Miniprotein binders against q53ft3. Designs and how they scored, part 55

Target 1, 195 residues: q53ft3
Amino acid sequence: MFGCLVAGRLVQTAAQQVAEDKFVFDLPDYESINHVVVFMLGTIPFPEGMGGSVYFSYPDSNGMPVWQLLGFVTNGKPSAIFKISGLKSGEGSQHPFGAMNIVRTPSVAQIGISVELLDSMAQQTPVGNAAVSSVDSFTQFTQKMLDNFYNFASSFAVSQAQMTPSPSEMFIPANVVLKWYENFQRRLAQNPLFW

## First folded at step 5 (miniprotein)

Design mtd
Fold by ESMFold2-Fast, scan of step 5:
Structure mtd (fold): chain B 195 residues (1-195), chain A 83 residues (1-83)
Amino acid sequence: as target 1 above (195 residues)
Amino acid sequence: SPIQEEFEKLMEEARELFREALELYLKGDKEEALRLFRKAAELYLKAAELAIKNNDPESYKRAIRYAEFAQKYAELIQRELEK
């Protein structure tokens, strides 16, 4: 449903579903991360009236997760870029992941996505300065991200004959990746503020 | 206790069906995904009924919320199959 990209790293498109409405991506070596992009793959949209609240978590000195709300993604705004470099020593915010505590490895952070009602999301306040407000910086980063993601995904494409089905593995058709890439690139060219 | 135990069992069963439905949908098996989302919704609604009988409004809200998620995904897949 979702994708997560860190500049200079392999794109992640297989979020771990930890509840019906909660998904997480692991971000190892989080000390070197400045920005993260969260986006929808276009495979499964949110139900009507729903969206995703995006959280960032890093382990404290005891290995306990500290969750902070970064922002939101919706069917209308299916991607967002967040600056997390200033958040790694901050205090946690109100979050729905309190009972999860799924971060135990030092230096591994997580991006969490909680599917929520749009009305509920409107009442939430993201941590200040997390969302990238500069259109130029986002456009430049997004163009590099799109190229990197598509090229990487294409380079690892395998035929169905090479696939070994697994109940725990998720497969995304190459056509879906291509459609997402083309659609996002077209939207970005038409209106860089669509996100 | 017995009612709470039944509630948790229904919620867990529904959760697994929901997870399975999502995986099937990602693999392109829309008909099977639709069937499982509908089954998940039914189990969440049964759990909600138990929560009402147990005078547990928070469990009721939780079950109804997830029933709504399952129903919305089923509606979305149904619309895709009609195209």
Scores: ipSAE 0.037, ipTM 0.454, lowest interface PAE 6.6, mean pLDDT 73

Design mte
Fold by ESMFold2-Fast, scan of step 5:
Structure mte (fold): chain B 195 residues (1-195), chain A 83 residues (1-83)
Amino acid sequence: as target 1 above (195 residues)
Amino acid sequence: SPIQEEFEKLMEEARELFQEAFELYEKGDKEEALRLFRKAAELYLKAAELAIKNNDPESYKRAIRYAEFAQIYAELIQRELEK
C-alpha cells in the first residue's frame, strides 16, 4: 500500500504489517537521515472515510520506540515530505501503536503508518517542524530525491538496454529518463514546492 | 505450467501499459499516463505474487523492479499534477 523514500537510498515499497491497520518501514542508520517521503503506491486506495497517520520512531536509551506523529496521507493527498532531523530527542507524542513494544536494533528507526478514520485524524496535532516549512530545506530535499530517482531509473534503463531483448522485458532509453529528470528539475526551479 | 503462463501474461500486459504510459506523458497527457503507470504497477505486483507462489525468486525480483519503477513514475506525475 505504501512507499518510503530517503534521500540517497533506494525506495522501500514492502512495509511490514504489524497489525490489521498498522504498517512499518525500518530506517537503518537513522542518525544520517534528515528527510523522509511517505507515499501511497496508488494500487489500493484507502476505504471511504479513512486515511493514514504517519509516525516516526527512534529507540530510546532502553531500546524502546518513542513514537511521534509527523502528519497524514489520504486519497486526496497521497504523498508527503517530512523533516525528521531534530525529532530524535524529546518525549514521544500520543500514538495508536500503544503497547505494541516493537523492539528494534539501537541504530534503526521506523516510519509507522496507522490507518484511521479521517474524523479521528482531524483531531490530532503533528509535532512541530515535521512538515517541511522552509523553501530552502524543501528545495534541497527535492533536488536529492530527483537525483535519487534519476540515478535509480538511469541505472535500470542502462542495465535493461544492455541485455538481449526479450518479449517480457522493456527497454527504456537513457535519454527518456534524462528528459523526465530535466523536466522535473525545470519545474522545481520554477516552483520549489512543486514536489 | 499454468502459473508460469499466467505470470508471463501479466508481465506482458503490464509492459504494454508501461510503454503506453511513457508515450502519453511525452505527448502531455499526464492524467492518462498516471492511470496507466498505476495499472502497470498493479499487474507487476500481481505477477510478483505468482512468482513467489511458484518459488521463482528471479522472476519475483524482475516483477518487483518494474513495479517499483512504475510506482516512482506515477508518484512524480501525481506530484506534478498537484503543484
Scores: ipSAE 0.000, ipTM 0.209, lowest interface PAE 12.1, mean pLDDT 68

Design mtf
Fold by ESMFold2-Fast, scan of step 5:
Structure mtf (fold): chain B 195 residues (1-195), chain A 83 residues (1-83)
Amino acid sequence: as target 1 above (195 residues)
Amino acid sequence: SPIQEEFEKLMEEARELFQEALELYEKGDKEEALRLFRKAAELYLKAAELAIKNNDPESYKRAIKYAEWAQKYAELIQRELEK
């Protein structure tokens, strides 16, 4: 039903269904995440009068989940971008005692989707700075996604001298990827809504 | 109570069918998904009857809610199959 995308990571399209109306995606190493995209796959629409409330959760000091409402997805607005960097635990720790715990265990946060009546959703208030409505924020997210894609693709670059004959395999020159990246970045700078 | 245990068993069986129906719907197996949503609705309705017998209005509301949801998904699939 739903998909979850973080720049530089494999897209998740198989949420864990924890109840008839509740779906969860795991976000390992969430402290490195600034933005999350939640979207409907288009395979299953919401029944009329229903939509999805999107939540973000991280473990507190006792290991209990702390849920925060980020926003909504509906048949009419089937995707949303959320900024979670301001919601991360541990931001702003500047004391020596705050830096004492330097051993990081993998921290797993979660995106939760709760299917609800639209009337019920209209009465709820998302956390103030989670939804990305600003063109500048959208542009920043897109730029980071492009940077990640370019870096990932370039990590597979080989010179002609390193290539072995393989007629069934396709190759893309690294400079073509770079040219695409530069053109897209230039167009974003001129008009952030060109996409 | 025995009635409460029977209620929870029906709700869990219905939930498993509901989840499987959504998975089949997502895979494009619409006919089988429709069958399972209908069966889930039937089990939720049976659970609702037990909740009435047990004078438990909250359990009744929960069972009816999911019965209605299963029915709404079944209606969606029916319309898609009729295209």
Scores: ipSAE 0.547, ipTM 0.842, lowest interface PAE 1.8, mean pLDDT 76
Fold by OpenDDE base, second read of step 6:
Structure mtf (fold): chain B 195 residues (1-195), chain A 83 residues (1-83)
Amino acid sequence: as target 1 above (195 residues)
Amino acid sequence: SPIQEEFEKLMEEARELFQEALELYEKGDKEEALRLFRKAAELYLKAAELAIKNNDPESYKRAIKYAEWAQKYAELIQRELEK
């Protein structure tokens, strides 16, 4: 349902579902991470009237997770970029994930997505500076993300002759990915905030 | 307490159904996913009733939240199947 991307790292598409409404990605070596992208995979939409609250957690001085609300993803806004580098020393709480037994190591931060009613989400206030405010920074990050994704996707490209039969898997032609990439770049150039 | 144990049992059963339903939906088996979401919703509602009897508002809220989500997925899938 969700994906998580850190620039220069492999995309994560397998969130740990810790509850019906809660999904978690692990971010190892989080100290080196400046930005993270959370996005919907497009396989499963939110039901009507629902969205996702995106949280970041880091260990506090006692090694306990501190959660901060970064922002939101919705069917209408299926992806978001968050700056987390400035949050690593901030204040927070263990809610809403604190009551869950989530196995973590001290060097691993987490992105948590809580599926909630849109009306409830509207009452929440994300931490300051979590949203990417600079268009230039956003564009640069987006370009890096795109390149990373393209490289990742292309690494799986095989010719028809090289395809291994897998009835359970869907295949996407490489030209479709390229076309998507080109279209995305064009849109990004026209409006860096088109999404 | 016996009520609490029954509550947790219902919640666990519902959770399993809910997770399976999501997986099935992702795989494109919408009919079975719909069935399981409906069943999950029913179990969560039963759990909510137990929470009321046990005077446990937090457990009630949790059960209701999941019931509503299951119902919303069921509605979503139903609409998709009708197109």
Scores: ipSAE 0.376, ipTM 0.768, lowest interface PAE 1.2, mean pLDDT 82

Design mtg
Fold by OpenDDE base, second read of step 6:
Structure mtg (fold): chain B 195 residues (1-195), chain A 83 residues (1-83)
Amino acid sequence: as target 1 above (195 residues)
Amino acid sequence: SPIQEEFEKLMEEARELFLEALRLYEKGDKEEALRLFRKAAELYLKAAELAIKNNDPESYKRAIRYAEFAQKYAELIQRELEK
């Protein structure tokens, strides 16, 4: 139902469903993470009148999890980018995950998604500066993602002479990927919010 | 207490149904998912009734929350099947 993406890392599409209405992603080496993207996979929508409250947890000085509300995802807003780097020293708040025994390690932070009524979500206040509000930050993040994708895709590039016959697979010319990349960068430069 | 044990049993059964329903829904088996969500909702509501009898408002709230969640998925699927 949900995915989680950290720039430079593999996308996570298998959340731990700790309850009917609660999903958790583990973020190892969280201290190196500046931004996280939470998104709906599109396989299962929220029911009418419901959305997801997105929380971040990190261990405090005592090793206890500190949870903070980052923001929200909904059917109308199926993805969001959050800055978490500045939150790692913040104060904890009450959270819907507190009653759950979630196994964690000290070096691992967590993203939690709680499926809630939209009306209830409207009463919640995310921590300040968690939502990426600046176009610049978004652009930088997007650029990093693009670069990562391009590097990843190009690592699989082979010449026609090097191709191994695989009738079950579709192949895309590298030039197509490059063209896409260039076009995307151009559009991003013109309007960071074009998509 | 016996009431608490029965409550937890119902909640667990409902959870299993809910999770399976969600899985089936994702796989495209909407009819069976719908059936299981409805059944899960019924069990959650029964659990809620027990919580009332046991004067346990926290358990009640939990049961009701999941009942509503199951019902909302059932409604969602029902609407999809009618299109």
Scores: ipSAE 0.708, ipTM 0.902, lowest interface PAE 0.6, mean pLDDT 85
Fold by ESMFold2-Fast, scan of step 5:
Structure mtg (fold): chain B 195 residues (1-195), chain A 83 residues (1-83)
Amino acid sequence: as target 1 above (195 residues)
Amino acid sequence: SPIQEEFEKLMEEARELFLEALRLYEKGDKEEALRLFRKAAELYLKAAELAIKNNDPESYKRAIRYAEFAQKYAELIQRELEK
């Protein structure tokens, strides 16, 4: 249903479904991540009146997960970019020598997606500075990421005749990627009130 | 309690159907996905009745929430099949 993209890393399209309405992506080495893109694959839509709340989790100093609301994805806004660098260790806040004592296992952050009623989502407020600061910067960055993802995914395209059966490997039809790309391009160009 | 054990069993059976229905929907098997979402909704509603009998409002809310979700997915697929 969902995909997660971090610049310089392989795109994730296979979320862990931990409940009927909860999906999780693992983000290893999260301290090197500044931005995360969360998007709908276009395989299926949300039902009428439903959407997805996007959360970010990292371990606090006591090893307890801290979940923070980043924003939302919906049928009308199926992709979103989030700045997460300010939601973990702040720049200059982590002592350099402290890294010598980091022994946490697993040392991973998570992106969580909770499928919720739109009415419930409207009553929630995203935390921190997760949203990109300006519409122009957002549009330019998301266009670059969108182009990067489409080109990357398309580089793996094969005809059905060239495919070998592999139950453990997930394939996305090229047409699905194209539909997602076209839909996102259209939404991005329209620059709706909420973006 | 026996009532709580029966509730959890119904919720787990419904969950398995819900997850399989979603997988089939993504695969494009809409008819089978619709059937399983409807079955999942029935089991969640049965669990909700049991939670009310057991005077457990939190379990009732959880069961009703998932019943509603299963019904909404079924409605979506039904509309797609009618096109």
Scores: ipSAE 0.703, ipTM 0.903, lowest interface PAE 1.1, mean pLDDT 76
ESMFold2-Fast, scan of step 7: ipSAE 0.697; ipTM 0.898

Design mth
Fold by ESMFold2-Fast, scan of step 5:
Structure mth (fold): chain B 195 residues (1-195), chain A 83 residues (1-83)
Amino acid sequence: as target 1 above (195 residues)
Amino acid sequence: SPIQEEFEKLMEEARELFQEALELYIKGDKEEALRLFRKAAELYLKAAELAIKNNDPESYKRAIEYAEFAQKYAELIQRLLEK
């Protein structure tokens, strides 16, 4: 249902489902990451009245996860970019992720997505410093992100044509990805700050 | 307790159906996905009934929330099939 993009890295489209309403992506070597993009794949919309709350988690000095709310994705705003550099303050946000066993690796972080009612999401406040720092940096990062996503989607489509997909694999139609890419580029050209 | 064990068994069975339904929906099998989302919702509602009988409001809230998620997905698919 979801995808996660980091500039210069392969797109992740196979989130680990840890509950009916909870999905996670691993971010190895997260200290080198400044921005993360979370987006819906476009094939599976949220049911009416629902959306996704996006969280960032890193291991503290004791190896315990510290969760922070970054923002939201909805059917009306299915993509969002977050700045994660500078978010390691040692204080977590209120979060729906309980006690989970996480490999205690100092350089691995996670993006968590919790599917929630829009009314519940409206009552929550994202961390204030997750906003993009400048228009030019945002535009350059976004262009690299889109290029990486498109290249992956094209290679994925070729690979899938040669294989029978496993039941546990997420399947993305190439046409849906291309349509999203074109619509995103069009909106970005009209207003670089629309995120 | 036996009631708590039955509750967790229903929640796990519903979770497995929900996951299978989501995979089928992604693969384009809307009719089968709808059937499984409805079945998952039914099991979550049965779990909620057990939580009420066991006077466990936290488990009741959890089961109702997941039943609502499954029902909303079923409603979405039903509307897509009507178009």
Scores: ipSAE 0.000, ipTM 0.352, lowest interface PAE 11.9, mean pLDDT 71

Design mti
Fold by ESMFold2-Fast, scan of step 5:
Structure mti (fold): chain B 195 residues (1-195), chain A 83 residues (1-83)
Amino acid sequence: as target 1 above (195 residues)
Amino acid sequence: SPIQEEFWKLMLEARELFQEALELYEKGDKEEALRLFRKAAELYLKAAELAIKNNDPESYKRAIEYAEFAQKYAELIQRELEK
C-alpha cells in the first residue's frame, strides 16, 4: 500500500502491518536522516472518506518510543515530504565523555501510518517543525531521490534474451523507466510542487 | 469467559483474512480480495455481537470499526470490478 523513501537509501515498499489499520516502516540509523517521503504505491487507494495519518517515532534517552504526528497522505495528495531533523533527541555534537565508551546498537526510528477517517484527521494538528522544507531544499532532496531510484532500477536492467518467465516476476522495459524519469525532471523544473 | 474466548477467536480469524485480502489486492487479485474482505467483515460483526452480550462497549466499538474498514475496502474493489 505504502512506500517510504530516504535520500541515499533503498526505497522501502513492504511496510509491516501491525493492525488492520496500522503500518510501520523501520528507519535504522535515523540520526543521519533529515527528510522522509511517505507515498502511496497506487495499487490500493484509500476507501472513500479515509486517509492516512503519518507518525514518526524515535527512541528517547531511555529507549522508549516517542510518537509525533507529522502529517497526512490521501488519495488526492498521495505523497508527502517530512522534515524529521530537529525532532530527534540528542541531535548535533556528541557529549565528549560517556557516549564514546558505550557500544550502542544502531538507532532505529519508525514511520507509522494509521488509516483514519478524513473527518478525524482534519481535527488533528501535526508538529510544526515537520513542515515541508524550502523549495531549494525540496528540489535538492527530490533530485537525490530520483537519482537513487533511477540508479537502483537501472542496476536490474536485463536484455529480453536474459529474461526468464517466473510467476512472481514482473519486468518493466528500461525505456519506460527512463521516460518516467525524464518526464518527472521536466515537471519538477517547471514546478517543484507539481505532485 | 467462553464469550471472551470466542470474541478473540473471531477477531484473530478476521484479522488474518483482512491481511490476506490486502495482500491479494496489492497483487491485483481483486475478486479473491473482495471475497476475503467480505468474510472478514462478517466475522468482525459476529465478534461485535458477542461484545454486546458481554457488556464490553470498547471491544464492540473496535470490532465495528474493523468491520467498517473491511466493508469499505470490499465496496472499493466491487466498484473497480464494475468498471
Scores: ipSAE 0.502, ipTM 0.843, lowest interface PAE 2.2, mean pLDDT 75
Fold by OpenDDE base, second read of step 6:
Structure mti (fold): chain B 195 residues (1-195), chain A 83 residues (1-83)
Amino acid sequence: as target 1 above (195 residues)
Amino acid sequence: SPIQEEFWKLMLEARELFQEALELYEKGDKEEALRLFRKAAELYLKAAELAIKNNDPESYKRAIEYAEFAQKYAELIQRELEK
């Protein structure tokens, strides 16, 4: 239902469902993470009148999890980018994950998604500066993501002579990926918020 | 207490059904997912009734919340199947 992306890392598409309405991603080595993208996979929508509150947790000085509300995802806004680097020293707040015994290690932070009523979500206040509001920050993140994707895709590039028969698979020419990349970069340069 | 034990039994059973329903929905088996969400909702409602008998408002609230959540998915799937 949900995906989590950290630049330079593999996308996570298998959240741990810790409750009917709660999903958790682990973020190893969280100290090196500046931004995280949370997105809906598109396989399962939120029911009518519901959305997702996105929380971040890190261990405090005692090793106890500190949870902070980052923001929201909805059917209408199925993805969001959050800056978490500045939050790692912040104060904890009330959170829906407190009653759950989630096993964690000191070096691992977590992204939690709580499926809630939209009306309830509207009453919540995310921590300041969590949402990426800066166009520059967004552009930088997007560029890193694009580069990562391009590098990843290119790693699978093979010549026709190197192709192994796989009737169940479809192949995309590398030049198509390159063309897409170039077009995307051009559009990004013209308008970082073109989508 | 026996009531508390039965409450948690129902909640756990409902949870299993809910999770399975969600997985089935994701896989495209909407009919079975719908059935399981409805069943889960029924169990949550039964659990809620027990919570009332046990004078446990927090457990009641949780059970009702999950019942409504299951019902909302059931409704969503039902609408999709009618299109």
Scores: ipSAE 0.685, ipTM 0.892, lowest interface PAE 0.6, mean pLDDT 85

Design mtj
Fold by ESMFold2-Fast, scan of step 5:
Structure mtj (fold): chain B 195 residues (1-195), chain A 83 residues (1-83)
Amino acid sequence: as target 1 above (195 residues)
Amino acid sequence: SPIQEEFWKLMLEARELFQEALELYEKGDKEEALRLFRKAAELYLKAAELAIKNNDPYSYKRAIEYAEFAQKYAELIQRELEK
């Protein structure tokens, strides 16, 4: 139903379903993460009148989860980008997950998605500076990422011999993908708005 | 309590059907997903009746909420199939 993307990491498309209406993604080594993108895969829409509230959880100094509301995704706005750097000093917001997700591993955070009535979502306030949550912002970010990927990968692409496979095919070494992720993450760390 | 045990048996069975229905819907098997969402809703409603007989309004509310959730997915798929 959902996907989760962090710059420099493999996309996650298989959320853990912890209840009928609750989904989580694990984010290991979360202190290196500045932004997270949450999006709908497009195969299952929300039922009419419903949407998804997006939460971020990290372990406090005692290993207890601190949940914060980041924002929302809906059928009309199926993707959102969130800045999570700098949130770990705040108090938790009102959240539906309770104390069930006690994080014992200090470096692992979670993204939680709760499927809720749109009327209930309208009454909630996300944390002040987390949301860069417009579809336009996500579209611009995705287009910049795609352009960066194609330009970078193409610089290392090699045309293979004509006989097999097709002479129009291009191949890139697997390590070029890793180089692109490293470059993208470095640039994002220097300036989160470089895109 | 036998009523309490039957309640949780129905809730867990309904959850398994609900999760299977979501997986089938994701894979594009809308007809089978519809069938399982309807079955899950039926089991949640039976659980709700047991909760009310057991004087447990909290469990009743949760069972009704999940029944409505399953019904909303069933209605969504039904509309997609009728296009």
Scores: ipSAE 0.434, ipTM 0.820, lowest interface PAE 2.5, mean pLDDT 76

Design mtk
Fold by OpenDDE base, second read of step 6:
Parts: structure tokens; C-alpha cells; sequence
Structure mtk (fold): chain B 195 residues (1-195), chain A 83 residues (1-83)
């Protein structure tokens, strides 16, 4: 249902579902991470009237997780970019994931997505500076993300002759991915905030 | 307590159904997914009733959240099937 992307790292498409309405991605070596992208895979939408609150957690001085609300994803806004580098020393709480026994290692931060009512989400206030505010930074990050995705996707490219029959899987022609990439770059160049 | 044990049992059963429903939905088996979401919702609601009897507001809130979530997916799928 959800994906998580860190620039220069492999995309994560398998969140740990720790509860019916809660999903978690592990971010190893989190201190080196400046930005993270959370996005919907498009396989399963949010139900009507629901969206996802996106949280970041890091260990505090006692090794306990500190959760901070980064922002939101919805069917209408299926992806978001968050700056997490400045949050690593901030204040937080064990909020909505605190009651869950999530296995953690000290060097691993987490992105948590809580599926909630949109009305409830509207009452929440994300931490300051989590949203990417700089257009230039956004553009640079987006470009890196695109390159990463393209490289990732292309690594799975096979010729028709090389295809292994898998009835349970759908295949996308590589030219479609390339076309998407080119179109995305064009749109990004025209308006870095087109999405 | 017996009530707490029954509550946890219902929640676990509902969880299993919910997870299976999501998987089925993702695979395109909308009819079966719909059925399982509805069943899950029913179980969560039963669990919520037990939580009330047990004076456990936190358990109640959890059960209700999941019931709502299951219901909303059921509604989503139902609408998709009607198109």
C-alpha cells in the first residue's frame, strides 16, 4: 500500500503492518538521511474520508522512540517529501505508535503511517520544518529520486524472451517507464511544485 | 478475565480477516475481500461491546477504529463493484 524512498537507497515497498491501521518502515543509518519520500503504491487507495498521518521516530537519549508528525498523504496527495535531518534532536513523544511493541535497533529510525479519518488529521499539527520549503532543494531531491527510481526500475528490465511466466504479476514495458520519466522531468522543469 | 480473553480472541480473528481482505483486494478479488471486511467489522464491533462491559475505554477505541476502517474498505469495494 505504501512506499518509502530515501535518496541513494533502494525503494521500500513492503511496510511492516504493525496494526490494521499502522504501517512502519525502518530507516537504517538514519543520521545520514536528510529527506524521505512517502508515497502510495497505487495498489490500494485510502477509503473515502481517510488518509495517512506520517510520523518519524528516532531514539532519544534513553533509547526510547520519539515520534513526530511530519505530515500527511491522501488519495489526492499520494506522495510527500519530508526533511528529517533537523528533527533528530528535537522534542517529541511516543504518540500513536508508542503503545506498540515495535522492535527497534538504536541505529534505526522509523517512518510510521497511521491511517486516520481526514477530519482527525485536520486537527493535527505537523512539526515545523518537516515540509520541504525550498523549491531548489525540492527540485534537487526530486531529480535524485527520479534517477534512483529509474535506475531501480531499469534494473528489472527484461526482454520478452527473458520473461519468466508469472501469472500473478503484471509487467510494464520499459518504454512506458522511460516515457513517464521524460514527462515527469519536463513537468518538473516547468513547475517544480506541480504535484 | 474471561471478558478480556474473549475480547482479544475477537480482535485476533478480526485482524486475520482484515489482513486477508487487504491481500485479496490487492489481488483483485473484490468480492471475497468485501465479504471479509464486513465480517471483520462485525467482529470488531462485538469486541467493542465487550470492552464497554469491561469498562475498558482504550480497548473500545481500538476496536471501534478498526471496525470503522473495515467498514470504510467494504464501502469502497462495494462502490467499485457497482461501477
Amino acid sequence: as target 1 above (195 residues)
Amino acid sequence: SPIQEEFEKLMEEARELFQEALELYEKGDKEEALRLFRKAAELYLKAAELAIKNNDPESYKRAIRYALFAQRYAELIQRELEK
Scores: ipSAE 0.695, ipTM 0.896, lowest interface PAE 0.6, mean pLDDT 84
Fold by ESMFold2-Fast, scan of step 5:
Structure mtk (fold): chain B 195 residues (1-195), chain A 83 residues (1-83)
Amino acid sequence: as target 1 above (195 residues)
Amino acid sequence: SPIQEEFEKLMEEARELFQEALELYEKGDKEEALRLFRKAAELYLKAAELAIKNNDPESYKRAIRYALFAQRYAELIQRELEK
């Protein structure tokens, strides 16, 4: 249903479904991530009156997740880009000598998508610094990510005859990726802030 | 309690059907997905009934929410099949 894309990383299209209405993507080494793109694959639209709330979580000092609302995806706005670098906690600031003794270890953040009624979503306010505000930076980044995603996905396209059935694997037809790319580029050209 | 155990059993069975229905829908098996969403909705509604009997409003809300979602996905697929 959903995809998650980070610059320089393999696109994720297989979310973990942790509840009927909740989907999660893991973001390992999240300290190196500035932006994340969340999008609908286009294979399953939201039913009428429904959409998705997009959340970000990172582990706090006790390893507990801290969830923050980033924004929304809907049939009318099926993709969104978020800046997450400003949302990371500054745990080293808690103690003057903490930064000198910090052991850098890999950590895993998560993107969560909660399917909700549009009326419920309208009553919620995303955290203030998550949305990308600069038109130029947003447009350039999005254009690069679209090209990167399309080129990467197309490199894995195979003819129907070359596909081997696997119950555990999800396959996305190349034409679906192409249609998403073309539609997104067209919308971006019409309005760089269409989301 | 036995009512709580039956509630959790119905919710888990409905959840499995709901997830299978989404997977089938994504693969383009719309008729089978529709059947499973309808069956999931039926089980969620039965679970909601048990939650009322058990005086558990939070479980009732959860079951009704998922019944609604299953019904709305079924309606979407039904409309797609009619075109």
Scores: ipSAE 0.566, ipTM 0.871, lowest interface PAE 1.7, mean pLDDT 76

Design mtl
Fold by ESMFold2-Fast, scan of step 5:
Structure mtl (fold): chain B 195 residues (1-195), chain A 83 residues (1-83)
Amino acid sequence: as target 1 above (195 residues)
Amino acid sequence: SPIQEEFEKLMEEARELFQEALELYEKGDKEEALRLFRKAAELYLKAAELAIKNNDPESYKRAIEYAEFAQWYAEYIQRELEK
């Protein structure tokens, strides 16, 4: 149903479903995270009159989660970018994840998505400055996806001195990956929606 | 209580069917997803009946809300299949 993306990391598309209406993504090493993107996969919509409230939690010094409302995703607005770097010292907000609050591994944060009535969501106030505006948000998202892919592909490049011949293996030349990356960035700058 | 244990068992069985239905729908098996959403709704409704017996209005409310949730997805998929 949902996906979660952090710049420099592989996209997550398999949320843990902790209740019929509640989904969670783990964010390890959260102190290095500035932005997260939450989006609907497009495979199944929200029920009519419903949407998703997006929450962020980090463990305090005792491992207790501190939950904060970031914003919303809906069938009409199926993706959102959130800045979380300023939230790691804030107070928690009212949240529906209370029963799931257990001592957690240090440095692992969570994104929680709660499926709620649109009328109920309209009465909630997200923490200030978490949401990022639409057009530049999409460009940032795509740029970070490109960076993630480039870093991933480049991790398979090896120097001649480190290479051992293996007939069953295929290695991607770094030069080809670099040329693809540059071409994709150029096209994206001309039309952010070409892909 | 035994009634509360049976309630929780039905809620968990319904939840498992609901999760499987979502996964099947994402894989494109819409007919099987529809069947499982309908089955989940049925189990949630049975749980609601137990909550009434147990004089537990909060559990009743939760079971009914989840039954309606599952029914909405079933109706949505049914409408897709009729196109």
Scores: ipSAE 0.130, ipTM 0.587, lowest interface PAE 5.7, mean pLDDT 74

